# VHH binders against q75qn6r703to848: the designs that were tried, part 8

Target 1, 146 residues: q75qn6r703to848
Amino acid sequence: KPSMIQENLFIGGGLAARSIYTLQHLGITHVLCLCANEIGQSDTQYPDLFEYQNFSITDDEDSNIESIFQEALDFIKHGEETGGKILVHCFEGRSRSATVVLAYLMLQKKLTLLEAWSKLRKVHRRAQPNDGFARILINLDKKCHG
Short names: E, the ipSAE of ESMFold2; O, the ipSAE of OpenDDE; V2, 0.75 times the mean of E and O plus 0.25 times the DockQ between their complexes.

## First folded at step 4 (VHH)

Design t09 (framework vhh_6fv0_2)
Fold by ESMFold2-Fast, scan of step 4:
Structure t09 (fold): chain B 146 residues (1-146), chain A 121 residues (1-121)
Amino acid sequence: as target 1 above (146 residues)
Amino acid sequence: QVQLQESGGGLVQPGGSLRLSCAASGFTFSSYWMYWVRQAPEKGLEWVSTISTGGGSTYYADSVKGRFTVSRDNAKNTLYLQMNSLKPEDAAQYYCARYGRSKYTYLFDYRGQGTQVTVSS
């Protein structure tokens, strides 16, 4: 089951993204996938039911996840502005999806990294950005709240 | 139990110096990269410095580069931050933190109460 961060924003893993009935029951309309390369052809998407944005980011400390932040956040904003609800997911719902959610809370909701981290961990105990992503978020916090 | 205990903070005039210490216990200190991070009231968490396991590699935030020096003594399980040419904007609660893929990120890992640094004339 996806974790609810806000009324219109959810986080989860690949199993959450495959739970079509659960997504429909929760009113989710938009799915942001960060692990398109990993779910491959064995996991089907349903474009007639959901709007998708797909990224292929590896869960490695050297991955350039920051390069997709603007596009990912624009997609979340689009979903919000159309009255929809968004699921942000990766394969395990632990590192990549957590990193994008934290960036969203910092850049769009103007929270500090510590505030964003506290908010996320209260509803999603599995959240754990890898060390490279954590450094990216610290640097982002410095730029926003210097 | 993993513990990190910061000390050495205080009040200093602009241009002054302080040396912070962090006493580590409950883990193999020499096996971990270590971090200094800081947080001013009503501000976000800011990364300050990083040091490798043997102390041979150090990294600094642009705001402190050339003024701060991180070091470690693995025999004493202690991390240090030498702060020179202190500016009012350096005033913050300073925390030491562990590197590592753990149940918690190093951003939240095992930080103590921190040590307060105040810079004022």
Scores: ipSAE 0.000, ipTM 0.101, lowest interface PAE 19.8, mean pLDDT 81

Design t10 (framework vhh_6fv0_2)
Fold by ESMFold2-Fast, scan of step 4:
Structure t10 (fold): chain B 146 residues (1-146), chain A 121 residues (1-121)
Amino acid sequence: as target 1 above (146 residues)
Amino acid sequence: QVQLQESGGGLVQPGGSLRLSCAASGFTFSSYWMYWVRQAPEKGLEWVSTISTGGGSTYYKDSVKGRFTVSRDNAKNTLYLQMNSLKPEDAAQYYCARYGYSKYTYLFDYRGQGTQVTVSS
């Protein structure tokens, strides 16, 4: 159900995040949630199985998703460094999670936005940051690559 | 034999500060992610903070973020937790733990007796 972006990084929606047996089968150990208020998830649900990081970002063009980039990317790096596998998810797996994954590929993997977008779209066809988030990513690309 | 020995706990007033230490031996300390976990009387064990092998990445329980700082000295095999602006709800037995992992779980391997932190007037 979740799409694999890299051996250790997955993207999905709320249904994928709730399929605990599927997540265990895939070896996922860390879950980054971007829609915690929307799905009522303020705490960990299965702390013996996963580490969780929860954010509450609305899927609106005016949402300040950039404010959580550093903390979200630090969590993904934490999961990688512990030999784990990370699921990044939001409610639909379309805009918020795609935006964080793109920021990760650009800032941690040093890809251009075009390279990151091509990599993500190949494995996750529904990826579509909203127009506000797209502008944030374009500005990030300018800062990283001039 | 893996050994973890905590120290630095004590009694402080609300708003006070304490610095906890954990002396590690019996394993390659620099190869492990380290954790601080705590247990208040009649409560379960809860995760407080994580630090990566080189100290470059740190993570905190939401309720302690901005008040606690975890650090490590790999040359001395020592883990630290600087606790500022302490609150009564921070009172607990504090343990350091190393990364423990199985194929399906993420576990804390804590072994010491811990160090007691009391926050009261």
Scores: ipSAE 0.006, ipTM 0.155, lowest interface PAE 10.6, mean pLDDT 82

Design t11 (framework vhh_6fv0_2)
Fold by ESMFold2-Fast, scan of step 4:
Structure t11 (fold): chain B 146 residues (1-146), chain A 121 residues (1-121)
Amino acid sequence: as target 1 above (146 residues)
Amino acid sequence: QVQLQESGGGLVQPGGSLRLSCAASGFTFSSYWMYWVRQAPEKGLEWVSTISTGGGSTYYKDSVKGRFTVSRDNAKNTLYLQMNSLKPEDAAQYYCARYGWSKYTYLFDYRGQGTQVTVSS
């Protein structure tokens, strides 16, 4: 099941992303996938039902997840501007999707990392960026508020 | 009145190329994500490609990746689809469509009349 971060933004894992009935019932219109290679997704899953953005980012400390932040956040903003609802997901719903959601809350919603982390963990307890992603977020926090 | 008008379809040999155009009017074209969808005879409607408002993000159906390129010219209110290495399975009526807001599903607000693409020897 996807966790609701705010009225128009949800986070989840691969199983949540495959629950088409649940996504439609929640009103989700946009799906941001960060694990396309791992789930064998070389195309959109249901393009007639959802608009997709697919990335293949590995859940490794050395992975350059920051390189996709701008495109990912632009996709979330597009979903918001069209009155839609967005699901951000990765394979486990733990590290990659949490990292992108935190970046969105910091860069778009102007929260500090501490505020963004508190907000996310309240609704999605499994959220845990890997150590490399955590360092990227800490560096972002310093750039925005240091 | 919102209008979408496709052109550029025709008959090509397998391996050939076509460039489709869609002239948009009656709305702020630069504010909308745009889509190309197609329908083959006696088949359902298939999504082909999506392009973001500024053209920075593009998405494609797996079977057309590397062969088709979507682009847009916001100053001219025009959407394009460059189709290379055309295959018989690409033969269809091609439609330009505007993304429609929905609480339940991914919907198209408006779709043009379409332009026919035939791939034959």
Scores: ipSAE 0.000, ipTM 0.119, lowest interface PAE 17.7, mean pLDDT 82

Design t12 (framework vhh_6fv0_2)
Fold by ESMFold2-Fast, scan of step 4:
Structure t12 (fold): chain B 146 residues (1-146), chain A 121 residues (1-121)
Amino acid sequence: as target 1 above (146 residues)
Amino acid sequence: QVQLQESGGGLVQPGGSLRLSCAASGFTFSSYWMYWVRQAPEKGLEWVSTISTGGGSTYYKDSVKGRFTVSRDNAKNTLYLQMNSLKPEDAAQYYCARYGKSGYTYLFDYRGQGTQVTVSS
């Protein structure tokens, strides 16, 4: 089941994303997928129930996850502005989804990396960006907050 | 080819009502969430309302809640916006929109040529 970061934002893995009845019960309307190629995710899978944003980012230190931050965060913001609730997920709910959520908290909510990390870990203990993604977030924190 | 055609705009007195329509073609209308967005001459594009595929969920900008009602007729591939108690601040070009298959973007959602709503002060 997905973890609730805030009223309108959830994080999870592939199993959470496949639990459509649970997502509907939670009021999730927007699904942001970071592992589309791994799970065969289609933007037409359940267009009747959800708006999808699908990315295929590999969970390795060399993946340029930063390149999709703008599009991912715009999707989350639109879901918020339209009164929806957003699930951010990857295959394990550990690295890719955690990285995007942390970027969102830093760039949209103006939190420091430390504040964002503390908020996320409190509700989602398995969150653990890989070392490459951690470096990206540290560099982002330096640019935003010195 | 995706086509969205808005109609129903016009000049109305403050407190008046208008019903906007959006005729959709070129896609399976019933499979998509639909949106109403607007743009006043000196403002940016702003979201007004959202409706789920079956009409069971609707969302509204705070300033229009209780005055505007979005609805859809999937058999006619048509989206509606009933606007009651219109205020001068509601004057804008109104557009209907949907998400693109590859993901969200306002530039991609901006599908029709819009319909003008003018409210005399």
Scores: ipSAE 0.015, ipTM 0.214, lowest interface PAE 6.8, mean pLDDT 82

Design t13 (framework vhh_6fv0_2)
Fold by ESMFold2-Fast, scan of step 4:
Structure t13 (fold): chain B 146 residues (1-146), chain A 121 residues (1-121)
Amino acid sequence: as target 1 above (146 residues)
Amino acid sequence: QVQLQESGGGLVQPGGSLRLSCAASGFTFSSYWMYWVRQAPEKGLEWVSTISTGGGSTYYKDSVKGRFTVSRDNAKNTLYLQMNSLKPEDAAQYYCARYPSSKYTYLFDYRGQGTQVTVSS
């Protein structure tokens, strides 16, 4: 049920993150959660099966999602470099997870926002950062190219 | 009423050249970064090039570097894309787009029908 962005990177919602059998079947080893407070998730849920990075970011236009970009992207990079597969998720799989994935594609893969957005929407049609997060991504794109 | 009108596409043989134009109206053209994007029938939307407000900074997709040149004439409200050494993989519908300001909806704000580029032997 998670959408595959690239061979080792997946995006989804809370239901995808709870589908343990599906995650194991796909070979996912790392779970990046952006809605830990909302779903009561902790890094002790299945520590023998997955490595976790948990954030409690609200899906509000005023949320400081940019403050966690560095740590989130380092976790994705760690998962990649260790030969693992990463699931990035939030509650709905629409705004918070999409924003982090777009930031990853822009900063680590050196894509423009338009290229990153096109890549994500092709495999995950429900991706829709809120207006505040979209503004953050647009400003990030301008900073990378000017 | 942001309007962007592309022109200059056509049929060309591999190794040929085309110059695309984009006529802009309904906004202060000189205040915006602009970009070119393309869409082939069985492929997703691809970013091609970006140009700063004054034309002093330009950026290109790796596969078109050295072959394509973006430029602008702020007095004429016109954006250009000079395409040299065209390859079959360059065949696509080409669109000009205004760089987004603050709303996510503007990321998809490539106005106009685009201009078709066909590369065939």
Scores: ipSAE 0.000, ipTM 0.143, lowest interface PAE 16.9, mean pLDDT 81

Design t14 (framework vhh_6fv0_2)
Fold by ESMFold2-Fast, scan of step 4:
Structure t14 (fold): chain B 146 residues (1-146), chain A 121 residues (1-121)
Amino acid sequence: as target 1 above (146 residues)
Amino acid sequence: QVQLQESGGGLVQPGGSLRLSCAASGFTFSSYWMYWVRQAPEKGLEWVSTISTGGGSTYYKDSVKGRFTVSRDNAKNTLYLQMNSLKPEDAAQYYCARYRSGSYTYLFDYRGQGTQVTVSS
């Protein structure tokens, strides 16, 4: 069961990404996967039902998640501009997916980190970026709203 | 080298029909979602329709729903757009497109040269 952040944007974990019937009923057309290294794309993805963007990011404090922010946001925008809805997911739906969603809300929707965090936590209580990702988001907030 | 070549455009009166074709080469066509996009003179690029890898999912701009039908033939590496009940608002250069990751300023970097659709009485 994915959580709805806004009308066209959802967040979840591996179970949400596998809930094909639910995703189709919600109108999801695009799936941004941040844990391709863990799930094996050919066995767990349905490219005739969804357009995928796949990243292999480990949920570690030293992971370079900021390196994929631009491509991830471009994919979300692509889904929006082609009349679709996007699911952002990782393995647990806790850290990697939360971090990308927060970056999207800050960079594209121009929210502060505090505003983005408040918005996300209201609908997705398990959101918890790891300490390294939290530092990346704090630094991003300073650069965007300094 | 990715190539997309559109054809089938022309001049038609309001209420008429046209069938556009897009011949794809240089990539594994059956592995990609494909798009029809259009641009009228002095206007921006506008998304029209989407089709998934095997045709199991199709999506349309609200203003063309019920009038346009997208389809594909993966054996022929060809994408189609059947346009019925054409309106003056549909007049534009039509492009076959594929999404290219990392193209923030240019949503569809892989586009053909287009085929022109003119609707006039």
Scores: ipSAE 0.573, ipTM 0.821, lowest interface PAE 1.5, mean pLDDT 89

Design t15 (framework vhh_6fv0_2)
Fold by ESMFold2-Fast, scan of step 4:
Structure t15 (fold): chain B 146 residues (1-146), chain A 122 residues (1-122)
Amino acid sequence: as target 1 above (146 residues)
Amino acid sequence: QVQLQESGGGLVQPGGSLRLSCAASGFTFSSYWMYWVRQAPEKGLEWVSTISTGGGSTYYKDSVKGRFTVSRDNAKNTLYLQMNSLKPEDAAQYYCARFGSSKYTWLGQDYRGQGTQVTVSS
């Protein structure tokens, strides 16, 4: 159910995140949730299986998703550095999770927005940041690459 | 040969404080992310806190955030957990554990110590 972006990084929606057997089979150990309030996500349900980072970001053009980038990327980095595998998810796996993954590829992997978008879209066709999030990513690209 | 030795547990009343220590040996302590896990009598092993190699990034279980502080002294090969405002729910055997092995999982090979008991009651 989750799409593999790279060996240690996966993206999905709420249904993918609920498929615990599938996550374990894929070797996922770290779960970054961007829609915790919508799905009632708790770190107490499987505290011995996963490390969770839970955010509650609404999928609208006025949401300040940029404000959680540092913490989200630090958690992905944490999972990567410990030899874990990370799932980044939101409710639909379209906008919020795609935005965080793109920010990660740009800021941590030093890709341009075009390179990051191409990499993500190839494995996860439903990726579509909302217009507000797209503007944030375009501005980020200008800061990092001119 | 990886050895982790916890200490500092004891009996406290609700609202009390304890400072746990974990003495590490047999590996380059400063190169590994470390974490605290606990096991209460009624629950399985649960993650409490994670700390990065240099202590610059810390992560906490939601129920302990703001009350517990993880820290480390790499010169002394020691991991700490300062526990304030202790609740009955915090009563458990506390273990320190090592991340960093590509084969290590919470349910896999256990790079943890023998533990130190924390009891919270009046």
Scores: ipSAE 0.053, ipTM 0.236, lowest interface PAE 3.6, mean pLDDT 82

Design t16 (framework vhh_6fv0_2)
Fold by ESMFold2-Fast, scan of step 4:
Structure t16 (fold): chain B 146 residues (1-146), chain A 122 residues (1-122)
Amino acid sequence: as target 1 above (146 residues)
Amino acid sequence: QVQLQESGGGLVQPGGSLRLSCAASGFTFSSYWMYWVRQAPEKGLEWVSTISTGGGSTYYKDSVKGRFTVSRDNAKNTLYLQMNSLKPEDAAQYYCARYGRSSYTYGQFDYRGQGTQVTVSS
């Protein structure tokens, strides 16, 4: 089952993303995938149910996850602006998806990293960006709130 | 405020081609996923194709794959559907559509134009 961060935003892993009927019952309309190659996800799988944004980001300290922040956040924002609900997921639901959610909370909801982290950890204990992603988020926090 | 105006329908023989256009106004066209849907006599509304905001992702009903091509020109606020190898089963009123997520229910499209009629007969 995906964790609810706020009314219109959910986080999960590959298993949550595969539970199509659960996603529909929750009212999810948009799916942002960060591990598309690992799970074979494409925009053509359920085109009449969800609007997809698919990325293939590896979960390691050298991955340039920051390069996809703007496109990912625009997708989330569009979903929210149109009254939809968004699932952000990766394979394990721990590092990549947590990083994008934290970036969203900081850049669009104007939270500090500490506020975003506290909010996310309370509903999704599994959240743990890798050390490289953590450094990216700390640098982002300094630019927005330093 | 949101306006969608379809054109390009007509009568064609099986195997023929038509190109549908949809002129959009009253909203930021480039920010929305767009849809083509159709309705044949005595049938419900049927999804045909979807295109993402920049055209990087396109989606098609299985029965039209390889025959139909959706595209968009964001500078002209226009959506297109190129229909090749038309079959009698493709005869329908074709609508350009955008759905509202707050009122979305499975299989419904809240914003549609007046439609353009496609007839296929030999």
Scores: ipSAE 0.018, ipTM 0.203, lowest interface PAE 4.4, mean pLDDT 83

Design t17 (framework vhh_6fv0_2)
Fold by ESMFold2-Fast, scan of step 4:
Structure t17 (fold): chain B 146 residues (1-146), chain A 122 residues (1-122)
Amino acid sequence: as target 1 above (146 residues)
Amino acid sequence: QVQLQESGGGLVQPGGSLRLSCAASGFTFSSYWMYWVRQAPEKGLEWVSTISTGGGSTYYKDSVKGRFTVSRDNAKNTLYLQMNSLKPEDAAQYYCARYGSSKFSYLGYDYRGQGTQVTVSS
């Protein structure tokens, strides 16, 4: 159920994050949750199986998702460095997780927004950052590659 | 009415070259980022290249870097893709696409042409 962006990086929604057998089968070891306030206790449910990083970001145009980019990307890097695989998820698997994945591809993999967007859309058709998050990503693209 | 018309495809041997053109009409061409996308018979749609409004910034799919060059002539409302050292894997229908972005929640292209066929064979 999670979409594979690269061998060590996956994206999904809440249902993907709950599919423990599928996550283990794929070799996922790290789970980055962007909807902790909506999920509740999920990050303590399977601590023996996964390492968790939790953020509480609402899927609203006014949410300050940019404030967590560096910390989220550091978690992905640490997962990679330990030979693990990371799932980035939010509740819907549509806006928040897509935004963080795009930021990762732009900031760490040095892709332009259009390259990152093309890569993500190819494997995860439901990806759709909300208008506020899209503005943040466009501004990031100008800063990095304008 | 936005129109994009590709041309320049054809049959070429491995290692050969082709130059694709895209004639744009129905919009202010110089105000839009443009890109090339392709679709092979058994593959999904793939992004190939992007060019900024003035041509100062160009971006490429990793597998075509160093072989393909995108350019544009805003005076002629035309987009180009110079393809060198063509490989069998490059065989596909090539489409010209406009990057819209007036709607922030959709970061992809909003229009594409009918395409031009590129075949690479012996």
Scores: ipSAE 0.000, ipTM 0.115, lowest interface PAE 15.8, mean pLDDT 81

Design t18 (framework vhh_6fv0_2; at its last look DockQ between E and O 0.47; V2 from the best seeds 0.00; counts 0 for: pae E 8.3 > 2)
Fold by OpenDDE, look of step 5:
Structure t18 (fold): chain B 146 residues (1-146), chain A 121 residues (1-121)
Amino acid sequence: as target 1 above (146 residues)
Amino acid sequence: QVQLQESGGGLVQPGGSLRLSCAASGFTFSSYWMYWVRQAPEKGLEWVSTISTGGGSTYYADSVKGRFTVSRDNAKNTLYLQMNSLKPEDAAQYYCARYGTSKYHYRFDYRGQGTQVTVSS
């Protein structure tokens, strides 16, 4: 159910994230959770099986999701450096997770927003940052690439 | 005060074995994922192995798979790394490291002083 963005990076929703079978089947070792008061948070996590990083972010246009970009990227990087596979998920795998993945692709992989978007949408068609998140990403693109 | 103290390193011949230990104190050992990492001369830090809080999950770098085994004894607050079939390229300073946990966050936060592993004929 999660979509593979690259060999060690996946994106998905909360249902997939709380499925031990799904996570183990994909070889997921690290789970980045971008949920707030939703299914898939710490109550449904398995810390003896996977490593987690949780962020309480609402899927609202005025949500300050950019404030977690650095920490989120550090977690993904940590997962990569420890030979793991990272699942980035939110509730629906649509907005919050997509936004963080795009930020990762832009900041870590040095992609433009257009390139990152194309890469993500090729494998995860449901990706759709809300308008506020989109503005944040556009501003990030300008900051990174002019 | 969080403390990690590695031991068990030494000089071995290729094909030999070593068992590293890491004594942990100053925190609830059983609540943390633990790591083995190593740094060879003129190389960067390389992850070697990871073990979950209860030991139910273990992961290894491709370079050590099938040869190294990570384990832990939470009752003794000790992390282990059994290294078999050692190769010259395994020579490095080996560190145990903690993956810090909280209700909402996990991160790599503490590392010991390390123990030297030398592999030479």
Scores: ipSAE 0.017, ipTM 0.436, lowest interface PAE 4.9, mean pLDDT 90
Fold by ESMFold2-Fast, scan of step 4:
Structure t18 (fold): chain B 146 residues (1-146), chain A 121 residues (1-121)
Amino acid sequence: as target 1 above (146 residues)
Amino acid sequence: QVQLQESGGGLVQPGGSLRLSCAASGFTFSSYWMYWVRQAPEKGLEWVSTISTGGGSTYYADSVKGRFTVSRDNAKNTLYLQMNSLKPEDAAQYYCARYGTSKYHYRFDYRGQGTQVTVSS
């Protein structure tokens, strides 16, 4: 069951991403996957129902998740500007997807990390970036807000 | 490598119809969602319509909903836009597009040269 962050943006895990009927009912049109290698994304894709953007980021403190932020944000913006709704997901819906959503709220919506974290936690209690990703977000917050 | 070539534009009177075509090459057309976007003089790019890989999902901007119909023929690598009840506000350069990113620009980097639609008496 994906969590709604805003009208056009949802977050979830692998189970949410595979709940096709629920995604269609919510009006989701675009799926941003951060764990493509782990879930065999090619085996679970429905490309006539959803447009996909796939990344293979491991959920560990040394993963370079920052390297995909710009492409991920552009895909979210693309979905919004074409009248769609976007699901951002990873395997558990806890670390990778939370990190990308927080980056989106900070870079695109101009929120501080504290504001972005508060917004996400109210709708998605499972959100918990790993320590390496948390450091990336803290550094991003300092760069954006000094 | 990605090539998109639009055709079918022209001059039409208000209330008239046109059918645009887009010939795609250099990629597996049947694996991509396709888009129609337009640009009127002195305005930015405006999204018009979306079609999924097999045509099972179609979406339209509110300004064209009920008047335009998007379709595709994957065997011919061709995208279409049927435009009915054309209004002066529809006059624009129309582009066939695929979502993509580049090092310097994002969103609709993969688009053709466009086809001009003019609506006047």
Scores: ipSAE 0.666, ipTM 0.845, lowest interface PAE 1.2, mean pLDDT 89
Fold by ESMFold2, look of step 5:
Structure t18 (fold): chain B 146 residues (1-146), chain A 121 residues (1-121)
Amino acid sequence: as target 1 above (146 residues)
Amino acid sequence: QVQLQESGGGLVQPGGSLRLSCAASGFTFSSYWMYWVRQAPEKGLEWVSTISTGGGSTYYADSVKGRFTVSRDNAKNTLYLQMNSLKPEDAAQYYCARYGTSKYHYRFDYRGQGTQVTVSS
């Protein structure tokens, strides 16, 4: 079941992304997938029901996940502006999706990393960015908030 | 290359109806989620409705829900908006749009002149 971070924003794994009736009941309109290289899109995505943004980011400490932050955040903002609701997911719902959600909360909602982390962990205890992603988020926090 | 041409606007009394059309060319229309947006004088662009690529899902702004119906005919590359029970606050220039084509601009990509809807009170 996707975890609700705020009214228009949800986080989950591959199982949540395939739970189509649940997503429709929640009013999801936009799906941000960080694990396109790990799923069979024709069998797991429903382009007639949702607007998809797909990325293939590996869950490795050396992966440059920061390179997709702007495009990912722009997609989330697009969903919000149209009155939609957005699911952000990776395969297991732990690292990549959590990292992008934390970046969104910091850059768009102006939260510190500590505030964003607390907010996310309250509703999604599985969240655990890998050490490389955590370092990226720490550096982002210093740049944005001192 | 990409072209969107809106039509069907006009002057109508409160409670009246209009049907807008949007003729699309220069892109694979059936591959895009399509949107209706509107702009009243000296105001920003307001989202009105969205329809998925196959037409299986439709979405509406709260201000128009129950009164407007979006549809599409992918064989004719045409998007429609049926507008019933029109109110003075619906008066605006209406545009059809697709998802933005610029990496740095994710706003609605509207390129037509739009079609004016005027509601006399």
Scores: ipSAE 0.013, ipTM 0.203, lowest interface PAE 8.3, mean pLDDT 85
ESMFold2 (binder alone), look of step 5: mean pLDDT 81; pTM 0.823

Design t19 (framework vhh_6fv0_2)
Fold by ESMFold2-Fast, scan of step 4:
Structure t19 (fold): chain B 146 residues (1-146), chain A 122 residues (1-122)
Amino acid sequence: as target 1 above (146 residues)
Amino acid sequence: QVQLQESGGGLVQPGGSLRLSCAASGFTFSSYWMYWVRQAPEKGLEWVSTISTGGGSTYYADSVKGRFTVSRDNAKNTLYLQMNSLKPEDAAQYYCARYTSGGRYTYKFDYRGQGTQVTVSS
């Protein structure tokens, strides 16, 4: 089951992304996948129901997740501007999806990392960026100073 | 059925240029990060370049940085590698490959094509 971060933004894992009836019931219109290499073509099976953006990011400390931040955040913004609701997911709903959501809250919603982290953890206790991703977010927080 | 078909290889003199293409079919090309890898005679497989799903993020091996440019056209399901200032050391069989796992420097893939041969000699 996806966790609701705000009325138009949800986070989850692979099981949440495959629950088409649940996604439709929640009004989700846009699906951002960060684990296309692990899930395969499932995230593009229903193009008439959802808009998809897919990335293949591995959950390891050396993975360059920051390289996809701008494209991922643009997709979330597009979904918001069209009055839609977005699911951000990876395989476990723990590290990759949490990292992108935190980056979104910091860069688009102008929250500090502490504020973004507090908001996410209240609704999604599984959230735990790996140590490499945590360092990326901390450095992003320093650059933004806010 | 996943298929990757490389083309554009050939013989070129040192300092010359070649543009490689990779035609992808049997999967949603726009959903995958893609690699270019190469194998020179008597050497192992060497990573050359990586490109993100939308093409906004690109990475290169130090040996080719500044000389090679990777790009993609998702509407045409095609991956490209523009190779400039070619050196004898660049002579290899070049493969496009579909990303599966690994970080920026630890590439892993599930499918690669048959390759296209690049020869650099006078």
Scores: ipSAE 0.000, ipTM 0.154, lowest interface PAE 13.7, mean pLDDT 82

